# Ledger of designs, part 139: VHH binders against q84jc2

Target 1, 232 residues: q84jc2
Amino acid sequence: MSKMRNLVEEKFLEFYESWVIQLELYLHQLLIAHNNNTMSETELRHLISKLTTHHKAYYTAKWAAIREDVLAFFGSVWLNPLENACSWLTGWKPSMVFRMVDRLRKSRVVLVEAQVKKLEELRVKTKFDEQKIEREMERYQVAMADRKMVELARLGCHVGGESVMVVEAAVRGLSMGLEKMVKAADCVRLKTLKGILDILTPPQCVEFLAAAATFQVQLRRWGNRRHYVTHS
Short names: E, the ipSAE of ESMFold2; O, the ipSAE of OpenDDE; V2, 0.75 times the mean of E and O plus 0.25 times the DockQ between their complexes.

## First folded at step 8 (VHH)

Design xb2 (framework vhh_6qgx_2; at its last look DockQ between E and O 0.66; V2 from the best seeds 0.00; counts 0 for: pae E 6.5 > 2)
Fold by ESMFold2, look of step 8:
Structure xb2 (fold): chain B 232 residues (1-232), chain A 126 residues (1-126)
Amino acid sequence: as target 1 above (232 residues)
Amino acid sequence: QVQLVESGGGLVQAGGSLRLSCAASGRTFSTYAMAWFRRAPGKEREFVAAISGSGDYTFYTDSVKGRFTISRDHAKNTVSLQMNSLRPEDTAVYYCAAPEGFSWDDLTSESGYDYWGQGTRVTVSA
């Protein structure tokens, strides 16, 4: 569990609770649409748009929160942001969404070969984007650790206002770098979601979004404290 | 009858090059990613490189980046691994792998692939 809660974490958790409640309401609409074969394409596209907008709102709120305190999203422990290299940047790996697509394809949704080809390409591209982000994170973590260690050594031998400003600059650099990487990971998540929705037909999109919403709601119920966004 | 057959292995001095080839038969894999894995003596099989169905996206394990290049030829239904600047640490049996469809696991995991070749041995001497 998180050792500490700060104001940014509390504010975002309140947003997230409201966001999940609204997601549950959208899930109800998705389930109705899934069972109703007479819905028009316009009606399906409107519902898909509502879900897309709802997911974008999640990231909009998250990005506002990380501008205030990006470290609120790194396992709740400030003293170990650079040692948490095996953690994905505050969320599920973008490519995990394809496990849901695979499950739907094998059990409920029949995909045309052209769709399968496009989904496979998107899956590999998503993995490529993930690897690029991991590489950038690794380079940044090493660079920040080196600069941090040099500055800590200098603080042991140097006293004055200049040393405070150097420490503040290093802290700003770390926070900016981490914010950049979290946003990059979130952008891959959004791009992958939109790519999947572009490949699927509107009825298939409704089925996919219903499965995704069901999973998110179940995850919340299984471990409401453990599965907050800040804990992955 | 799906078969993957690797070729091109052999003995080479450090700094040398080899080109591995994987011929697929019984099915066309142009829709799906294919990968190379390797197993050094006494070690677990590890991911080396993967290429998307179109060939537009590739990625590599860190230890081979800049030295190895994966490519594919749809007309021949083959995937290749060009290995340059070989090191003794690259000594292993190299396996070609392909999925039946989307894998449930990561593209870098063995469990993401359903078809495997018998492997081709690469030995890099000092």
Scores: ipSAE 0.085, ipTM 0.577, lowest interface PAE 6.5, mean pLDDT 77
Fold by OpenDDE, look of step 8:
Structure xb2 (fold): chain B 232 residues (1-232), chain A 126 residues (1-126)
Amino acid sequence: as target 1 above (232 residues)
Amino acid sequence: QVQLVESGGGLVQAGGSLRLSCAASGRTFSTYAMAWFRRAPGKEREFVAAISGSGDYTFYTDSVKGRFTISRDHAKNTVSLQMNSLRPEDTAVYYCAAPEGFSWDDLTSESGYDYWGQGTRVTVSA
């Protein structure tokens, strides 16, 4: 039996499939730009801007969707099991992107001392922000287990339409905290990305974005090969 | 090559205070995060505190929060650990740690650091 999907899941699935296709197109452009270093700085900045805008569009759509049903993003049906397993609070873990930067450092990319210093500071800041969110999540989970979950369990013992409505209302209330945490996590993601792009030169940005996009696309491909997923 | 030398350890009564200091050699002091670890008798080494290169961000293990303060002096190339309200369970050899370069490992993990001091012993009596 296939998993029943709600409207939020279906809509976001469609959006995400389209978004990934566009990401692959941009990846192709990034790779061309990286391999053929004849592009002007203006052209590179334009390409970077397109990617940045594309990522912003994702979070705009995500935040609209989580207002309706944040729970849809906990077990995201648009992702394969491998992608889900690599997710931290419904997305990529912010500190993970520094692995991409490390890859650059080990390649032909030369980072000046000032860049290294700024990246190190950003890395520590990112870790600090991640931990704050994780502590909040722990607090939330403990709070839920004490009172709210017991209440939901009690309500769930009753049969009838009115009882179902009450339970749904309770679940919505519980979802508010999750939404707040997800948004906080997304803010850390966006700030981390912006921070890295502000430190790197345009050619370095292109290489970084190419590496990040490659990782995302390959993770999806690897996951799909391991676990056949049908989305349509 | 970075050398780390700890100082400030000693015997103190419960409720007392100590200030540990770590002198670091090299040119990378202001760039990279530094940390304090400790090893209690019969236990594994554990993370205590870390501080960013700029000093703007600090991390602490839960058991020392509110009691310990990590700081750094760029002019002196030193990292310090102010330990207040000491408890017998704080008894350990305290180690200063620094990375060789740009590190991507967890700041709370030993793997995030390449250079270690010899340690300074802190003993808290009941």
Scores: ipSAE 0.198, ipTM 0.669, lowest interface PAE 2.3, mean pLDDT 88
ESMFold2 (binder alone), look of step 8: mean pLDDT 83; pTM 0.854

Design xb3 (framework vhh_6qgx_2; at its last look DockQ between E and O 0.75; V2 from the best seeds 0.00; counts 0 for: pae E 5.7 > 2)
Fold by ESMFold2, look of step 8:
Structure xb3 (fold): chain B 232 residues (1-232), chain A 126 residues (1-126)
Amino acid sequence: as target 1 above (232 residues)
Amino acid sequence: QVQLVESGGGLVQAGGSLRLSCAASGRTFSTYAMAWFRRAPGKEREFVAAISGSGDYTFYTDSVKGRFTISRDHAKNTVSLQMNSLRPEDTAVYYCAAPEGFTWYDLTSESGYDYWGQGTRVTVSA
């Protein structure tokens, strides 16, 4: 049985489906640019800018939706189970993207030492920022348990109407803290993406963006294939 | 021919302090993170601390957070570990580690480092 959807989930599902379709179209353009060595730096930067804008549009929509219901982004109905299982704080783990960069370097792309130095610093900074967020989440989880205990103690007798009100208040408190943590994680994601694109040359950026889009599309396809087989 | 040489180990009373130093030679490591690991008697080597190439970002295992401080000096091509409020469980051989290049994403894993010193022994008496 499918999960019961709310209004936030319905709106974001519609947005996300269109967003992924557009990402696939951009992937085709990236692959053409990757295989076409006659494209100018200006043309490549224009394509890179379109991808950057596309990712910003995702976060603009996400942050608006989070204001309404951040919990919808934990176990999202618009993602298949494999995609959800790969999520860290409602998205890709920022430091994990450097595995893709390292694989690219080892197999296809030549990076000069100046680029490697800058990428190493960005990787370490990204991990540092991740750990700060994880420590804040740990503090939030402890604080939420304490606040939950106070609210449950005030309930006292588990009366249905009073229990619903206490649960709703606890969920609102959890949502406020989670919104802050998710936005902090998203800011690290955006800063990491921008940082990588600033360090790489335009042809390297195209290859990186193509690899990232390919991974995301294939993760969705593989997860849908697996879900369809096990669900039918 | 790359060489890492640790120094500063010794015997110290619980609650005391000790400063380890790691001198690197054969190449400059200013581009890459460097780390300290330790091996307690009868145990596997474990991560202690790491510092970014610039020195601006530091990482610590939970058990040493707030007590140990990693730092580096690019002019001397060294990395140091200031260990305060030492406990008997900090007793170990401490190893300095450095990567050959950009090869591993996890700063806290032995797999992320290619060069290792011989180690310096730290013994903390109760």
Scores: ipSAE 0.155, ipTM 0.621, lowest interface PAE 5.7, mean pLDDT 80
Fold by OpenDDE, look of step 8:
Structure xb3 (fold): chain B 232 residues (1-232), chain A 126 residues (1-126)
Amino acid sequence: as target 1 above (232 residues)
Amino acid sequence: QVQLVESGGGLVQAGGSLRLSCAASGRTFSTYAMAWFRRAPGKEREFVAAISGSGDYTFYTDSVKGRFTISRDHAKNTVSLQMNSLRPEDTAVYYCAAPEGFTWYDLTSESGYDYWGQGTRVTVSA
């Protein structure tokens, strides 16, 4: 049997497919800029701005969608199993991007001492923020298990239109906490990204963004080769 | 090369307090996070607390939250662990730890640190 998808899933699937295609185009531009080293600082900043805007667009769409159904993002149908397995609270784990920064450091990129200090502080801050969110998630999950899930189980004992409505209301209530946590996680992602870009020079930013985009695109490709995903 | 030297350990009664200190050599003190670990008798070494380079962010294992405070003095190149309301289960050799350079490992993991002190023994009697 085909997996049943709701309207939110279908709409976001379509959006995400288009968004990924555009990301690949930007990746190509980033790689050209990085490899040829012929672009001016102004041109590099413009390219960085395009990527930043593109990422902002994703979260704008995501936040609109989670207002309707946050649960759609817990089991994202637009992602393959490998992508899902690498997800933390419906997205990339913020602390993971510092691996990409480390890649820069190990390459031809030279980070000055001031940059290293700032990046290290940002790394620790990011970890701190992640832990806060994780603790909140744990608290929420425990609360659900002792009260909300019992209520849902009780309401689910009866089959009928009225019962379905009551259960849906209960599920919406349960989703409120999840939505808050997802938004908090996204804020950490965005702050981390901004923080890194503020520390790096334009050429370094281009290399970092290229690495990040490459990772995302390759993860999707690897996952698709392993598990064929049909989106139609 | 970074050298770490712990001090401040000793025997204390339950409910008492101790302040551990770690003196660090090198120029990277203000740049990188530092941590305290401990090894209780018959147990593996475990994370206790960590502090960012600036000192603005601190991390603690759950069992010491509210009782232990990690801090650092940039002028003296030292990291300290104030331990209050000590319990017998806090009995351990306490180690100071620092990374060699820019590290990307978990701050709560031993793998995140390259240099270790000799340790200072803390014994809490019932």
Scores: ipSAE 0.116, ipTM 0.612, lowest interface PAE 2.8, mean pLDDT 87
ESMFold2 (binder alone), look of step 8: mean pLDDT 84; pTM 0.866

Design xb4 (framework vhh_6qgx_2; at its last look DockQ between E and O 0.79; V2 from the best seeds 0.00; counts 0 for: pae E 8.8 > 2)
Fold by OpenDDE, look of step 8:
Structure xb4 (fold): chain B 232 residues (1-232), chain A 126 residues (1-126)
Amino acid sequence: as target 1 above (232 residues)
Amino acid sequence: QVQLVESGGGLVQAGGSLRLSCAASGRTFSTYTMAWFRRAPGKEREFVAAISGSGSYTFYTDSVKGRFTISRDHAKNTVSLQMNSLRPEDTAVYYCAAPEGFSWYDLTSESGYDYWGQGTRVTVSA
């Protein structure tokens, strides 16, 4: 079955495709910076800033889109099945990025004790926050979603304009809860990223961001090859 | 190398309380998350509770929430598990666990920890 895309999906798809292309360009710069060791600290910080700004732009666009239709992000037509399978509440799972940090640890990067301590605490905090959100989501799914689903099912037995309005209202109510959860998850993502970047030195940040971007880009490529997905 | 020594286990009646303690060696006690696991007769070892290095964050398996409290004393390099309202199903050997350095595995997974105590037996009678 072919899925019809709504306006929000189409717009965000276009945005995301462009965003990913730009990410790949930044990845290239990150890799150059990482491998050449010719850039000054100021230059590295500038590059880091560009990446952080790029990520912020994504969430700005996302939050605007979810305000219109949060449900679009639970299908995420701009992602391939592999990317979707790796998604947690419409994005990457925050605790996953610590695998990238681990990569740093196992590479030539030397983390001082103070950094390790802070990173460990941040990791635990991130896990804690994830669990809080998951519990809230479960609570919502069990208590709120079930009630709404029953209501929608009941309303589905009726036809007419009035019924449609009631259904739309019910869907809006359901969506508000989901939007809250998605925003909460995104906040954890952003805080986690910020936390990591605050702990790492500029060279370490570049390596971390390169690793993260590489993973994201490769995941997309692998998924596309496997499922022959084209979005344009 | 970190050594972990559990204490405080014993026989208790249902509804009773026990306090387990784990003494840890090493300088990095405050850096890493510590955890309690347990193995009931005929069952696999399972996660019970964990506490962050700073002590600011605690985690519990659902079955012990509200009954068990994990804490740590940095001055004494100890992690404790206060067990209240004990049930027969809490009967198990309880193990203290710690990671070696940075562990990026799930805090609720055995794979997240490298060092284990010998365990202390808790028996809850009906």
Scores: ipSAE 0.490, ipTM 0.799, lowest interface PAE 1.3, mean pLDDT 88
Fold by ESMFold2, look of step 8:
Structure xb4 (fold): chain B 232 residues (1-232), chain A 126 residues (1-126)
Amino acid sequence: as target 1 above (232 residues)
Amino acid sequence: QVQLVESGGGLVQAGGSLRLSCAASGRTFSTYTMAWFRRAPGKEREFVAAISGSGSYTFYTDSVKGRFTISRDHAKNTVSLQMNSLRPEDTAVYYCAAPEGFSWYDLTSESGYDYWGQGTRVTVSA
């Protein structure tokens, strides 16, 4: 595939591939813990901490990269087309994670009524926060389109170097706005994940993290296998 | 058996106000999101508003935001919809909806709710 990649894309591609390999290794540990009910809760908390730290490392790297080039995260070169098609503001949609919780309830996870109440409230809070971000993104998109059209119309009447300045300002404004929205979306993702892990018991957290990691790994594997068979 | 009974509909002049109420019986819904939907003549039923179990979070379709307010009263096991600045396009049968258990579907989709009232008619004249 002959595609030009800038420095940000090259660095994050290398980071992300390593990050996913490590996630797969942690997934194996999660599956062992899930199948072996003799592990202590201290051992389970240690494993959960490893996964939490791993996710924090992802966002640390991501936020450094979006400071340099936020557009790299819209249609990312380190994701296959299926993964990109499933993205909401550069990542998983926070409210959709609760479908995974629901699937766990239908399998083996027993939730006490107090947990169910807290999870439902967290779910609706997550949806509320999502809608706030979507409304702000819509307002931003409209404002940028309107401003751009007015400036381009005015430029059509006055030929000169003003078009370069307007384009540069529009690009700068777009980049700053997108970075803000991506960080806001990531904060909702992190708060939602932490909220779920705070409500669940350690064995339930291991099962949830295993399901989440499995979904992410399988989405990547399925998308990559599809690419080799159908596109190569 | 679960029953939802809407009330408060009627005929009102454009710009006027109405308050709809939904009384639930057969179980308590205090933990669960409840919603209002509406069906205009010849149209499909559409989402209007929803309120979380605690009442802390509310959701509205764009056409009613700022004009309608959803609220709930746990002691009475009721959900209410205060409708202000009514317009002729708000004319519809309004339905109260509640889930069988908590729902992981879109809160604004009919598929997220299992129990429905018979509806209360709201007519807004020009």
Scores: ipSAE 0.006, ipTM 0.508, lowest interface PAE 8.8, mean pLDDT 82
ESMFold2 (binder alone), look of step 8: mean pLDDT 84; pTM 0.868

Design xb5 (framework vhh_6qgx_2; at its last look DockQ between E and O 0.88; V2 from the best seeds 0.00; counts 0 for: pae E 6.3 > 2)
Fold by ESMFold2, look of step 8:
Structure xb5 (fold): chain B 232 residues (1-232), chain A 126 residues (1-126)
Amino acid sequence: as target 1 above (232 residues)
Amino acid sequence: QVQLVESGGGLVQAGGSLRLSCAASGRTFSTYAMAWFRRAPGKEREFVAAISGSGDYTFYTDSVKGRFTISRDHAKNTVSLQMNSLRPEDTAVYYCAAPEGFTWDDMTSESGYDYWGQGTRVTVSA
C-alpha cells in the first residue's frame, strides 16, 4: 500500500525543492568567490550573510511545519533514500561538520592557534549538546516506536469526528515532546554553524560554506540518480 | 617527552571514595580535552570520563554518572577523577589520556588520544 501524504508534507516538499535550487545558485556564487583573490571583505561578508539568511529561512519554514506535523520529518518524503539514511534527528549531525573543517585545514586553510583553540572548544560543546539530546531521544524512542500509539494517531486522523479526548491528548503530548527535541537539535546545528563562521575569517567562511553546500548538493544528486536508474 | 603520571589508586571498600590525579608534563594541555579510561581484568579498556580544555564540559560513561566527577587544574596541569560510591565493578586499572592536537575523533574513543599514562590500580572490595 502507498503511504498517505498529508498537506504538510506536500507543502514542505515544494518548499524544499525551491530551497535546494536556490542553494545551488548560491553554491555557484561561493565557488566564484572561492577562486577570486580580489573580492573585498565587504563583498565576502555580504555573500556569507546571504547563505546565513538562506539557512535561517529553511529553519523558519521547518519550525512552522513541525508545529503541524513533526512526524513528517522522520523519514521525509522530500528527501531521497540516501539523504534520509544520513539524517540524525531530522537533519545533519552537528559534530560531523568538524570533519569538513579538518579537511580544509589539511589542504588549503591555515588556522592560527587562537582559531584552533576556539574550534576545539566549540567541537567539545557541540558533542556535549549532542549527547544530551541523544539521551532525551532514548526516552522518546520507546514512545515513538510504540506501534499501537502510532496507529492510534493515524486512526484518529482518518476516522474523522470520533472524539477520543484521552488518546488525542497523549498523542499531542508525544508530538510536543518530539517538536521540542527537533528544535533543540536544530538550535545546536545553528549555534555550531554560527560559531564556526564567527571563528573563521571571511575567506575561510566562503571556503567552508562552499564545501558544505557542495556536499549537500552532491548527496542529493547521487541519491536522485540512483532513484532514477532504479525506476527506469 | 610528554608524560602523564597517574596517582591515587588503592584498595577501598564498596561505598567508599578515592580521588585519582593525573599530572601532565612536557607540554600544557589547557586547550584540549583530557580523559580517563579503565581496564578491568580480562576486559578491553573502556571510556570513563572526559573534560574539555576549558573545564566547562564533562562527559561520563553511564555506569559512573552521578558517582564520579572529573575536574582539572590548569595551574598544576592536572586532571582529577573523584570517585564516590565505589562498587566492585569499578575495580580496574585507570589510565589518563591526552591528545596531541586538534582532534577529529570522538573524545570517548581511544583513538582520540595520543598520550597515555601507565595507569593506577583501583580495587573495590565487596
Scores: ipSAE 0.095, ipTM 0.577, lowest interface PAE 6.3, mean pLDDT 80
Fold by OpenDDE, look of step 8:
Structure xb5 (fold): chain B 232 residues (1-232), chain A 126 residues (1-126)
Amino acid sequence: as target 1 above (232 residues)
Amino acid sequence: QVQLVESGGGLVQAGGSLRLSCAASGRTFSTYAMAWFRRAPGKEREFVAAISGSGDYTFYTDSVKGRFTISRDHAKNTVSLQMNSLRPEDTAVYYCAAPEGFTWDDMTSESGYDYWGQGTRVTVSA
């Protein structure tokens, strides 16, 4: 039997499919820009702006969706199993992007001392923020085995329309903490991304964004080859 | 090349305090994170605490939270570990660690560091 999807899952699936297609188009532009040394700084900044706007659009849609059903993102039917396995609190792990920057550093990209210092501080800050969120998540998970969950379990043993309504209300209450965690994680993602882009030069930003987009697109492709995913 | 020299270890009774110090030489001290690790008898080396280059961020292993404080003095090129409320299980050789340069490795992992001190022994009696 096929997995039943709720309305939030279906809507976000459609959104995400379109969003990924657009990302691939931008990736193509980024690669062209990276390989073409004739583009002006203004042109590069414009391209960077398009990408940042595109990412902002994703989080705008995500935050609207999680207000309706945050649990939809703890399963993410729009992602294949490989993508899901690589997810941290419903998205990419913020500290992961520094590995991408490291790859750039090991390539032709030359970072000046001031950039290196700033990146190091940002890396530490990002790690600190990740750990704070993880501790909070752990606290939440431990708290799940509290009176509310016991009550929910008891209510779940009864059959009837009224009981179902009560259970749903309880689940919504329990989801509030998860929503806070997801939003906190997203804030760290956005701050990390902004921080990196503020440190790098426009050409370096283009290369970084190309690497990030490539990773995302390839991860999806690899996952789809391994596990056939039907989104119809 | 970076050289690290630890000091401040010794014998202390449970509930007592010690302050460890690590003097760094050879590079710009303020740029990179530094850490303390420890190796208890019969155990592997484990992470204790780390501090960012600026000193604005600190990390601790759970067992020492609230008891240990890591700090750094940029003028003296030193990193310190204030250890309060010491327990017998804190008995170990404590090592100072620093990276060779910019690193992307986890600050709580040994792989994040390239240079190590000789260690200073801390013994906490019951």
Scores: ipSAE 0.024, ipTM 0.506, lowest interface PAE 3.4, mean pLDDT 87
ESMFold2 (binder alone), look of step 8: mean pLDDT 83; pTM 0.866

